# Designs tried in a protein design chat: VH-VL binders against Type III pantothenate kinase (coaX). Part 14

Target 1, 235 residues: Type III pantothenate kinase (coaX), of Pseudoalteromonas translucida (q3ijv0)
Amino acid sequence: MKLLIDVGNTSLKAKLWQNEQVQACDLNNLPWHAITHVIYACVGRSELLNAILAQAAFNSISCFEAKVTKTLGGLTCAYEHFNNLGIDRWLALIASFTLYPNKACIVVDAGTATTIDVLNCDGQHLGGWILPGLDLMTRSLTQNTQRVFDDENTPFTNQLGINTPNGLKNGALVATIGAINQAKPYLNDKNTQIIFAGGYGSLLQQQFKESIFDPMLVIKGLNYWYELDENSNKL
Short names: E, the ipSAE of ESMFold2; O, the ipSAE of OpenDDE; V2, 0.75 times the mean of E and O plus 0.25 times the DockQ between their complexes.

## First folded at step 4 (VH-VL)

Design d11 (framework fv_vorsetuzumab; at its last look DockQ between E and O 0.66; V2 from the best seeds 0.00; counts 0 for: pae E 4.2 > 2)
Fold by OpenDDE, look of step 5:
Structure d11 (fold): chain C 235 residues (1-235), chain A 121 residues (1-121), chain B 111 residues (1-111)
Amino acid sequence: as target 1 above (235 residues)
Amino acid sequence: QVQLVQSGAEVKKPGASVKVSCKASGGTFSSYAMSWVRQAPGQGLKWMGGIIPIFGTATYADAFKGRVTMTRDTSISTAYMELSRLRSDDTAVYYCARDYYDSSGYYFDYWGQGTTVTVSS
Amino acid sequence: DIVMTQSPDSLAVSLGERATINCRASQSVSTSSYSYMHWYQQKPGQPPKLLIYAASNLESGVPDRFSGSGSGTDFTLTISSLQAEDVAVYYCQQYYSTPYTFGQGTKVEIK
């Protein structure tokens, strides 16, 4: 069993990996006797992470920090300076590459920011875009304009707005959808898989037929990163 | 700067218990493990165990299991080590040491001044 | 338990000369990327002080005449030019697995 930890800017997510499945866990009651490895990624800092790693050490369990590299097990990063790519994006790519072999992928992580990354069928990351997340898009307008107002009860829908709140929310959604669609021409493959993650991943996924929503995409990426990294070191 | 201040010297009879305190200041207490290391007179260093304050979980060296209890009070950033059933060979200086973590792993970066425990009949 | 063995037990070196202390672990305390070996200095009546962490990294405030090297099972602490204030007992320590263990110590004196 592996402990997988994703440290974001605002939160720490921890999951157990066993039998090719992600399992929930309680940080206050981890089954350390069954844990063999800790794999983690850090976008931000967390005192809680340090404590978890300390527990791992007390139990003589090895810990591995996921890092962005230029190449990993057939996957290639598009960034010349690969260290500038966010680790969350890289992990999402790794997961996509592993879960959908020999398929081109459009990987969308929709949270505070919405990231869109393009992966061809050969494992080449072609690049991507960073957009304000849906909430940031709407808040940016309401905070900076006197005449634009929002309603918390107004949902995001792919329809024309007939009032200001609808126009605001729906505008953000269709802009994001448009950005995702703009990724398609970069892939010549009719067998492109679109993969969604993040808090708004499910909402966006509903707008794309044959797409997949995987809320654990980044977490899965941690496991696959370790596996690929370990294999690379054996060569 | 992180400082660890330990309680004063103790003189105990065989069979008694001793509880040593270690108060941390100048940094975070809860997220860093606190270890205890003892040193008999003229001898080397021996790790006894450690505690992670935020969780309250402790691990002990086998040599001390059953006799040592490590606790903490996070409200006052203080760690405690209690050793029971004292014997003459428990006479030593006891140190608390903070377990610091970086990308290269853990090490003891800050130490208390030590607490001398003397066990004599 | 991982046994740490230092050599020599004691070392007398002239001022300004090089002092070398070796530490051997009974098993590897290194991964592919890191060595969980640290060196401490202890002066009489004082607690140990961290000198080198992760085999070769100098702790902040420690003079650059101190250096560490090694990986796997064999490690070395070097004082390039021994100073009077360097008289102390030096300990290697592994943080690879519990229980954490120290070498028996090496006493460094001025010849």
Scores: ipSAE 0.523, ipTM 0.789, lowest interface PAE 1.1, mean pLDDT 94
Fold by ESMFold2, look of step 5:
Structure d11 (fold): chain C 235 residues (1-235), chain A 121 residues (1-121), chain B 111 residues (1-111)
Amino acid sequence: as target 1 above (235 residues)
Amino acid sequence: QVQLVQSGAEVKKPGASVKVSCKASGGTFSSYAMSWVRQAPGQGLKWMGGIIPIFGTATYADAFKGRVTMTRDTSISTAYMELSRLRSDDTAVYYCARDYYDSSGYYFDYWGQGTTVTVSS
Amino acid sequence: DIVMTQSPDSLAVSLGERATINCRASQSVSTSSYSYMHWYQQKPGQPPKLLIYAASNLESGVPDRFSGSGSGTDFTLTISSLQAEDVAVYYCQQYYSTPYTFGQGTKVEIK
């Protein structure tokens, strides 16, 4: 069993991997006797991660940090300076490439930021976009203008707004949908899979027929990263 | 900046127990493992075990398992090591050391001043 | 248990001359990304102090006359020009697996 840890800007997500499936875990009662590897992604320092890694060390369990590379197992990163690509974006690409072999993919992670990455059917990452996440879009207007307000109870929909909260929320959603639609012309393959992850991934998925919401996409990518990284298996 | 301050020297008889404290200041206590290392007179360093305060879990070297208990009180940033059924060869200086882990490695970055425990009949 | 063996047990070196301390682990203490081997300096009457981590990285404030090298089972600490303040016992230590073990120490003295 593997322990998979994704440390984001605002939270730490930890899951167990066994039998090709993601399983929930309790950080206060990890099954260290069954865990063989700790695999993690992190930008900067997390005190909770430090404690988990110390506990792994006390149990003599190897820990592996995922890094962005120019290539991995047939996947090629578009960025000239590949380490400038966020590790979560790379892991989402790895998962998409692995789960949907020979498919072109549009990979959307709807978190604090919304990222859109385009992957062709040959494993070439073509690049992507970073835009503010839905909450950040709305907050940027309510904090930086006097006449735009939010009543906090108004949902995101794709309809024209007929009051200020509707206009604000629905505008953010429509802008995001529009950005995703702008990614489609970069793929000439009509067998394109759109994959959503992140806290607003389900909401966005509902706007696109035959798309997939995978809340564990980045975590799965972390496992697949480890399986593909030849150097991580040397002791 | 981080400082580890240990309790004072102790003299004990064989068969007794000793409990050494280690108070951390100037940094985060709960998420950093605290190890205990001893040094017998004229001898080298020997790791006894460690505790991770946020989880309360401890790991002991086999040589001390069954005689050592490591605990902590996170409200006062203090770790404890208790060694029972003391023998004369337990006479040593006992150090606490903070276990620091990051992406660059695993090492003991700060050490307490040491606590001399003398076991004599 | 991983046995850490230092050589020599003691070393007398003239001021300004090179001091070399070797450390051998009974099994590899390295992965492809990290060596779980550290060097500590212990001056008389003081607790140990981290000198070099991960075989070759100098701790902040350590003079550049100190250097570490090696991987796997064989490691070396070098003091390129011994100073009077370098009189101490030096320990290698593996942090690869529990129980964490130290070398027996190398006492460095001025000849």
Scores: ipSAE 0.260, ipTM 0.679, lowest interface PAE 4.2, mean pLDDT 88
Fold by ESMFold2-Fast, scan of step 4:
Structure d11 (fold): chain C 235 residues (1-235), chain A 121 residues (1-121), chain B 111 residues (1-111)
Amino acid sequence: as target 1 above (235 residues)
Amino acid sequence: QVQLVQSGAEVKKPGASVKVSCKASGGTFSSYAMSWVRQAPGQGLKWMGGIIPIFGTATYADAFKGRVTMTRDTSISTAYMELSRLRSDDTAVYYCARDYYDSSGYYFDYWGQGTTVTVSS
Amino acid sequence: DIVMTQSPDSLAVSLGERATINCRASQSVSTSSYSYMHWYQQKPGQPPKLLIYAASNLESGVPDRFSGSGSGTDFTLTISSLQAEDVAVYYCQQYYSTPYTFGQGTKVEIK
């Protein structure tokens, strides 16, 4: 099996990959005897990741860091300087390309930032947008205006706000919905698949008919990155 | 700045145990693994094993399994290597070394000053 | 265990001349993208010091007269112009699989 690790700015997610499926793991009791490869992506420093990689090394298990490339299999990155595309966005695109072959996709990762990426049915990434995440949108107003305040008990909805907390939370959601809708014209395809990931992905998925929420999208991207990377196949 | 400081020289009799310490400074202890390497007089270097401080898990070379135990105390950024049932051929300088990761592989980038252990009857 | 064998065991070189040390692994310690082979310098009474990592990368603070090359099973450490301070024992080491192993060492001295 493979151990898949995604390190973001604030968290580390780790899963096992076996029989084409993501499985839960216990970081304090990893099955090192059965793990053959460790595939990871890292944004920033992580002492926990370093510890896991060191344990893999002591067990003579190969580790591979996922990187953005101009092309990977049939997938092509839109960025002029592909190294400037965030690794989590690339992994989400890889997973979407692999799981929904020959299908145009809008890939939305709703975390600390919300990223929207457009992928055509031929595997060409067209580009995307980076927005503040829902919490950042609300926080920017509470921190920069004296009379705008938040209430932790107020949910995000698509309804008109009739008090300041509702207006704040719902405005953030509606702006995000609008940005996603603005991506649709770029694909000229009625069979476009919208795929959501991230902490607010489930909430956003509820706003779009026939869309998919996959909380493991980036993690699955690590496995598919390894399978598609020609350099890894030589090992 | 990274620095590994080891405990002082030890003289032991055959059959005794010795415990060598290695204190890390410069904010490195929780970030990397720590290995132990020994060098007998006039001889080369032999890896004994290593420990992952975050997990407290150790891996030992077969030549030392059953006699070596590696532990750590994260509150004082210190790693320990205890070798039991000492023999005269355990006389050596014992080094701790940091297993530094460069995103593709590991190497020993910083070493302690060494601890001389003499085993004599 | 992977056995690392160095040649020669001892090398006498005049100041300013080139010193070359070879290291052979009993099996490949490289992948297509990385060599898990490193070089260390040890002076009397001192711990080893990292010189070259991943076969060819110069460690920060190490003079550029030191260079490494090779892949798979055969590796070379070169000192292009030997200085007095380079008198030491040099060790190759593999970090490909446990137990990590070192060569027997090559003593470099001045003629």
Scores: ipSAE 0.616, ipTM 0.848, lowest interface PAE 1.5, mean pLDDT 90
ESMFold2 (binder alone), look of step 5: mean pLDDT 89; pTM 0.912

Design d12 (framework fv_zigakibart)
Fold by ESMFold2-Fast, scan of step 4:
Structure d12 (fold): chain C 235 residues (1-235), chain A 120 residues (1-120), chain B 107 residues (1-107)
Amino acid sequence: as target 1 above (235 residues)
Amino acid sequence: QVQLVQSGAEVKKPGASVKVSCKASGGTFSSYAMSWVRQAPGQGLEWMGVIIPIFGTAKYNEKFKGKATMTSDTSASTAYMELSSLRSDDTAVYYCARDYWGSGYYFDYWGQGTTVTVSS
Amino acid sequence: DIVMTQSPSTLSASVGDRVTITCKASQGISSYVAWYQQKPGKAPKLLISAASTLQSGVPSRFSGSGSGTEFTLTISSLQPDDFATYFCQQLNSYPYTFGQGTKLEIK
């Protein structure tokens, strides 16, 4: 089995991959006897990641850091300098390409930032947008304007706000919905699949008929990155 | 600045045990592994083993398996190496060293050393 | 165990000399070699990692090269502060092993 690790700014997510399925793992009791490879991505370093990599070395297990490339299998990165595309976005694209073959996709990761990526049915990434996440949108206004205030208990909805907290929260959601809708014309494909990941992915999924929420999208991308990367797997 | 400070010199009789401490300051203790290396008088460096403090897991040089025990206390930022059943040929300076497995493998900071003398 | 063999065991040199120390591994170790300097009564100090990466704060006269089984540490213009014992280490596989050391002394 593979140990899959995604390190973000505030957390480390780790899962096991076996028989085409993501499985939970106990970081204090990893089955090193059964792990054959560690595949990881990080935007920063963490104490926990360094310790896990050290344990892998103790057990003679190979570790591979996922990197953005110009092409991977049938997938092509749109960025002029592919190294500038965030690794989580690349992994989400890899997972989407693999799980929904020959289907145009709009891939939305709604975390601290909200990223929107457009993938055509031929595996060509067309580019994307980076927006503040829903919480950052609301915080930017409450921290920088005298009269705008937030209420932690106010939900995000798509309705017109009739008080300041509703206007703030709902404005953030509506702006995000509008950005996603703006991506659709680039594909002009009736069979487009919209895929949501991230902490607010479920909320956004409810706004789009026949869309998918996959909280493991990036983690699945780590597995498929390894399987598609000829240098690491097919040797 | 990162600094590793070891416990003071020890004089022991054959058959006794000794526990050497290594306290880390100026860096994040749990983010690094800690290796132990000894140097007998007039001899070279010999790697004894390594501990990963955050998990409490250790890997030993086979020569020291069953003789050395490595532990850590993350709340005190301190690593320990206990050597049991001491013989005269265990007389050496014992070093702790920070073992970094990020960008290249190396021991970037070393303790000042603890002299252990075993004599009857 | 991988055996690390240094040559020479002792090297006599003068200030200003170019000095080269060689380290040979009994098996291929890629570039997983570190070099350390040890002065009498002191702990070793890291000079070079990954065969050729100079540690921050180490004078540029020190350089490392090699891969596979043969590695060298070079001091391009020896200074008085450089008289010490030098050790290579392989970090490719357990147990980690060191060379026997090279004592660099005044001629």
Scores: ipSAE 0.012, ipTM 0.537, lowest interface PAE 8.5, mean pLDDT 87

Design d2 (framework fv_daxdilimab)
Fold by ESMFold2-Fast, scan of step 4:
Structure d2 (fold): chain C 235 residues (1-235), chain A 121 residues (1-121), chain B 110 residues (1-110)
Amino acid sequence: as target 1 above (235 residues)
Amino acid sequence: QVQLQQSGAEVKKPGASVKVSCKASGGTFSSYAISWVRQAPGQGLEWMGVIIPIFGTANYAQKLQGRVTMTIDTSTSTAYMELRSLRSDDTAVYYCARDYYDSSGYYFDYWGRGTLVTVSS
Amino acid sequence: QSALTQPASVSGSPGQSITISCTGTSSDVGGYNYVSWYQQHPGKAPKLMIYDVSKRPSGVSNRFSGSKSGNTASLTISGLQAEDEADYYCSSYTSSSTWVFGGGTKVTVL
């Protein structure tokens, strides 16, 4: 089985890959005897990741860091300088391309930032947008405006706000929904699949008919990156 | 902690409509979704759809699309499921269940006791 | 017909281990790690026993365990007891953002 690790700015997520599926992982009790490869992506620093990699080396297990490339197995990055695309976005695109072959996709990862990426049915990434995440949108107004306040018990909805906390939360959500809808014209494809990931992915997914929520999208991308990367498979 | 209280048994004629209620208590009503599941006598469970209170949006099982409507009243923390053009094969116990997602998982944990709907002439 | 395939019946003796399979497609069981198992006694609402393929809610005996391989999920009941006699249903999230159920398995404790 493979150990899949995604290190973001605020957290480390680890999962096992076995029999074509993601499995739960106990970092205090990793099955080193059964792990054949460690695949990881890192945007932040992690002493925990370094400890895991050291333990893998002790057990003679190969470790591979996922990187953005211009092309990968039929997928092509839109960015002129491909290494400037965030690794989590690339992994989400890889997973979407692999799981929904020959389908146009709008890939939304709703975390600290919300990213929206557009992929056509031929594997050409068209580009995307980066927005503040829902929490960051609300915090920016409460921290910089004395007349705007938040009630932690106020949910995000798509309705008109009739009080300040509701207006603040719903404004953030409606702005995000609007951005996603603006991505649709770039594909002009009736069979476009919208895929949501990230902490607010489930909340956003409920607003879009026939869309998918996959909280493991980036993690699955690590496995598919390894399988599609011809250099890694030959090492 | 969360309790789901369903309306009482109903007897309807073919072609009529039925509206079943599910009143939630405990927890924040807007923080979770409500799924509806039915079970015909001696048969298995069938998922009908879900209503998400924070959006007022619903998603239905394909087989029931066009005959079912799910709504919410946030002021009373009550979800409703209306099934139209009733047939004898709609005779079933109808359950509402808390449809919950967070970092710990995705599942239906709290179920109502069920509402028996009998469709007969 | 039910969307997910389960055996109609499984029987065992007290103390034995039994396993119930639940087979779907790549658009449900094979594509997502949101597989749940419910226990239902006659005349009662279903009770959640397993969620996310292998996780147990608080209060559910550790005799109940779940797993998945490809398009097939499994519920295993170890140390079978008389009170385990019930109907068991699997359920899975789908690529259409819906849920589907298996046809149910009647567990008989001999």
Scores: ipSAE 0.000, ipTM 0.399, lowest interface PAE 19.6, mean pLDDT 86

Design d3 (framework fv_daxdilimab)
Fold by ESMFold2-Fast, scan of step 4:
Structure d3 (fold): chain C 235 residues (1-235), chain A 121 residues (1-121), chain B 110 residues (1-110)
Amino acid sequence: as target 1 above (235 residues)
Amino acid sequence: QVQLQQSGAEVKKPGASVKVSCKASGGTFSSYAISWVRQAPGQGLEWMGGIIPIFGTANYAQKLQGRVTMTIDTSTSTAYMELRSLRSDDTAVYYCARDYYDRSGYYFDYWGRGTLVTVSS
Amino acid sequence: QSALTQPASVSGSPGQSITISCTGTSSDVGSYNYVSWYQQHPGKAPKLMIYEVSKRPSGVSNRFSGSKSGNTASLTISGLQAEDEADYYCSSYAGSHTYVFGGGTKVTVL
């Protein structure tokens, strides 16, 4: 089995990959006897990740850091300077390309920032947009205006706001929905799949018929990155 | 089955330090994380920090950063929490609790009985 | 000040249902399905009642249930009994192996 680790700014997420499935793991009791590879992506530094990598080395297990490349298998990055694409966006694209073969995809990761990436059915990434996430949109207005205020109990909905907290929260959601809809014309494919990940992915998924929410999308991307990487596969 | 046995009550002067112990029994101590949670008289629960014994990794609540240290002695299955530069508002019952890290989710399933630390002049 | 907001008290009569809210932010309750609830009787350590939003540990009555919508988690106690009189605390994972707690709710059984 593979140990898959995604280190972001606020969390370390680790899962096992076995029999084409993501499985939970206990970092305090990792099955080193059954782990053949550790695949990871890291934003910044993590002492916990370093400890895991040291334990892998002690058990003679190979470790591989996922990186953005211009091409990977049939997938091609839109960025001229591909290293400037965030690794989580690349992993989400890899997972989408692999899980929905021959389908055009709109990939949305709704976290601290909301990223929207457009992938055609031939594996060509067309580009994307980076927006403030829903909470950052809300925070920016409450921090910078005297008359705009937030009520933590007010939910995000797509309805017209009839008070300031509703206008603020729903405006953020509607702007995000509008950006996603604006991505659709770049794909002329009737079989376009919209895939949501991230903390607000489930909320956004509810706004789009026949769309998918996959909270493990980036983690699955680590496995598929390894399988598609020529050097790793031939080791 | 799992029991967390904490050290006895302490009385300290402002500016002193206190070190509370938590001895685990009835399970594999190093297979879990240990968190520390305190409760001032008549107040709610406050998370202080946690340690993952197998990695020796500890992290602390922002408010306590620089004043608290969490350690472990695997030979005695004992976790320690040391709080320095004590103030009167550090008077609280201090609990150790078993923490799951990326297995059954993030929650506290077994708790010690608590250690009362009184800071008075 | 607690990171998660709970009502200070909730009361009910035996056999009734009560609900305790726990409101956080998008960086804790809103981001993670790792909300837990603890019951504390006077002079005792907290006891886990609910974990991962809605799951019950072995030995906890099915009268206790949990749910979450957006930034707000809820604990519902159905068929309220005298022994349910206690303080209840919510907790949420907050990222990077950190946790936040609610201020607590005193449940009174009339």
Scores: ipSAE 0.000, ipTM 0.402, lowest interface PAE 12.3, mean pLDDT 86

Design d4 (framework fv_daxdilimab)
Fold by ESMFold2-Fast, scan of step 4:
Structure d4 (fold): chain C 235 residues (1-235), chain A 120 residues (1-120), chain B 110 residues (1-110)
Amino acid sequence: as target 1 above (235 residues)
Amino acid sequence: QVQLQQSGAEVKKPGASVKVSCKASGGTFSSYAISWVRQAPGQGLEWMGIIIPIFGTANYAQKLQGRVTMTIDTSTSTAYMELRSLRSDDTAVYYCARDYYGSGYYFDYWGRGTLVTVSS
Amino acid sequence: QSALTQPASVSGSPGQSITISCTGTSSDVGGYNYVSWYQQHPGKAPKLMIYEVSNRPSGVSNRFSGSKSGNTASLTISGLQAEDEADYYCSSYTSSYTYVFGGGTKVTVL
């Protein structure tokens, strides 16, 4: 099986991959005897990742760091300087391309930042947008304006706000919904699949008919990156 | 920033055991590997072994296998290196160091060292 | 005694360049790109100067550079300064999943 690790700015997420399935893992009780490869992506520093890589090395297990490339197995990155595309965005595109073959996709990862990426049915990434995430949008106004305040019990909805907490929370959600809708005209395909990932992915998925929420999208991208990367397979 | 604070100097008799401590601060202690390296007076550096705190896994230099044990106390963020059946040629400064084992195989932060003298 | 071969001493005058060699085998220096270099002043702990053959940590002068050819890694110090006077040790990962250090080189600035 493969151990799949995604290190973001605030957390490390680890999962096992076996028989085309993502499985939960306990970092204190990893089945090292059954792990054949460690595939990881890292944004910034992670001391915990280093400990895991050290243990893998003790067990003679090969480790591979996922990187953005110009092309990968039919997928093409839109960025002229492809190394400037965030690795989590690339992994989400890889997973979307693999799981929804020959289908135009809008890929939304709603975490600390909200990223929106547009992928055509031929595997050409067209580009995307980076927005503050819902919590960051809310915090930017509460921390920088004296008259705008939040009630932590106030939910995000798409309705007009009739008090300041509702206006704040719902404004953030509506702005995000609007950005996603603005991505649609870039695809010449009425049968576009919208795929949501991230902590607010489920909330956003509820706003879009026939969309998909996949909380493991980036993690699945690590597995498919390894399978599609001929250089990794040669090692 | 990560700091590694080691215990004070010790004087031991041949046949005794010594336990050197290495306390980490300014980081998640269980999240990195710790290697131990010693240096006899006027001599070079010698690697003794490594421990990965989160897994409790330790691996030792073959020369020291059976005499050395490396352990962790996660509640105090402290790594320990115990060397048994001390000989005069174990007189050295003992260092702990953060180890990028598995990713680059180098040591970036070092403790100040603990002098262990084995006499008579 | 360390397994990797370094010259016992190297000397130079201020402003000159010096090079320290570190020779191993195909089971350590020759087999991997995991060579690091450490500077040690008397009475002090070693300080990382170079890692993964040629990478320099933040805060280390660009006068220090590393390279490798076959079984021999090299540390070069350009524009030699008085503060560079110290012992220098190479280290390499090995095929036995361990580390080996060089014997150390005393750099003297004349």
Scores: ipSAE 0.063, ipTM 0.584, lowest interface PAE 5.2, mean pLDDT 88

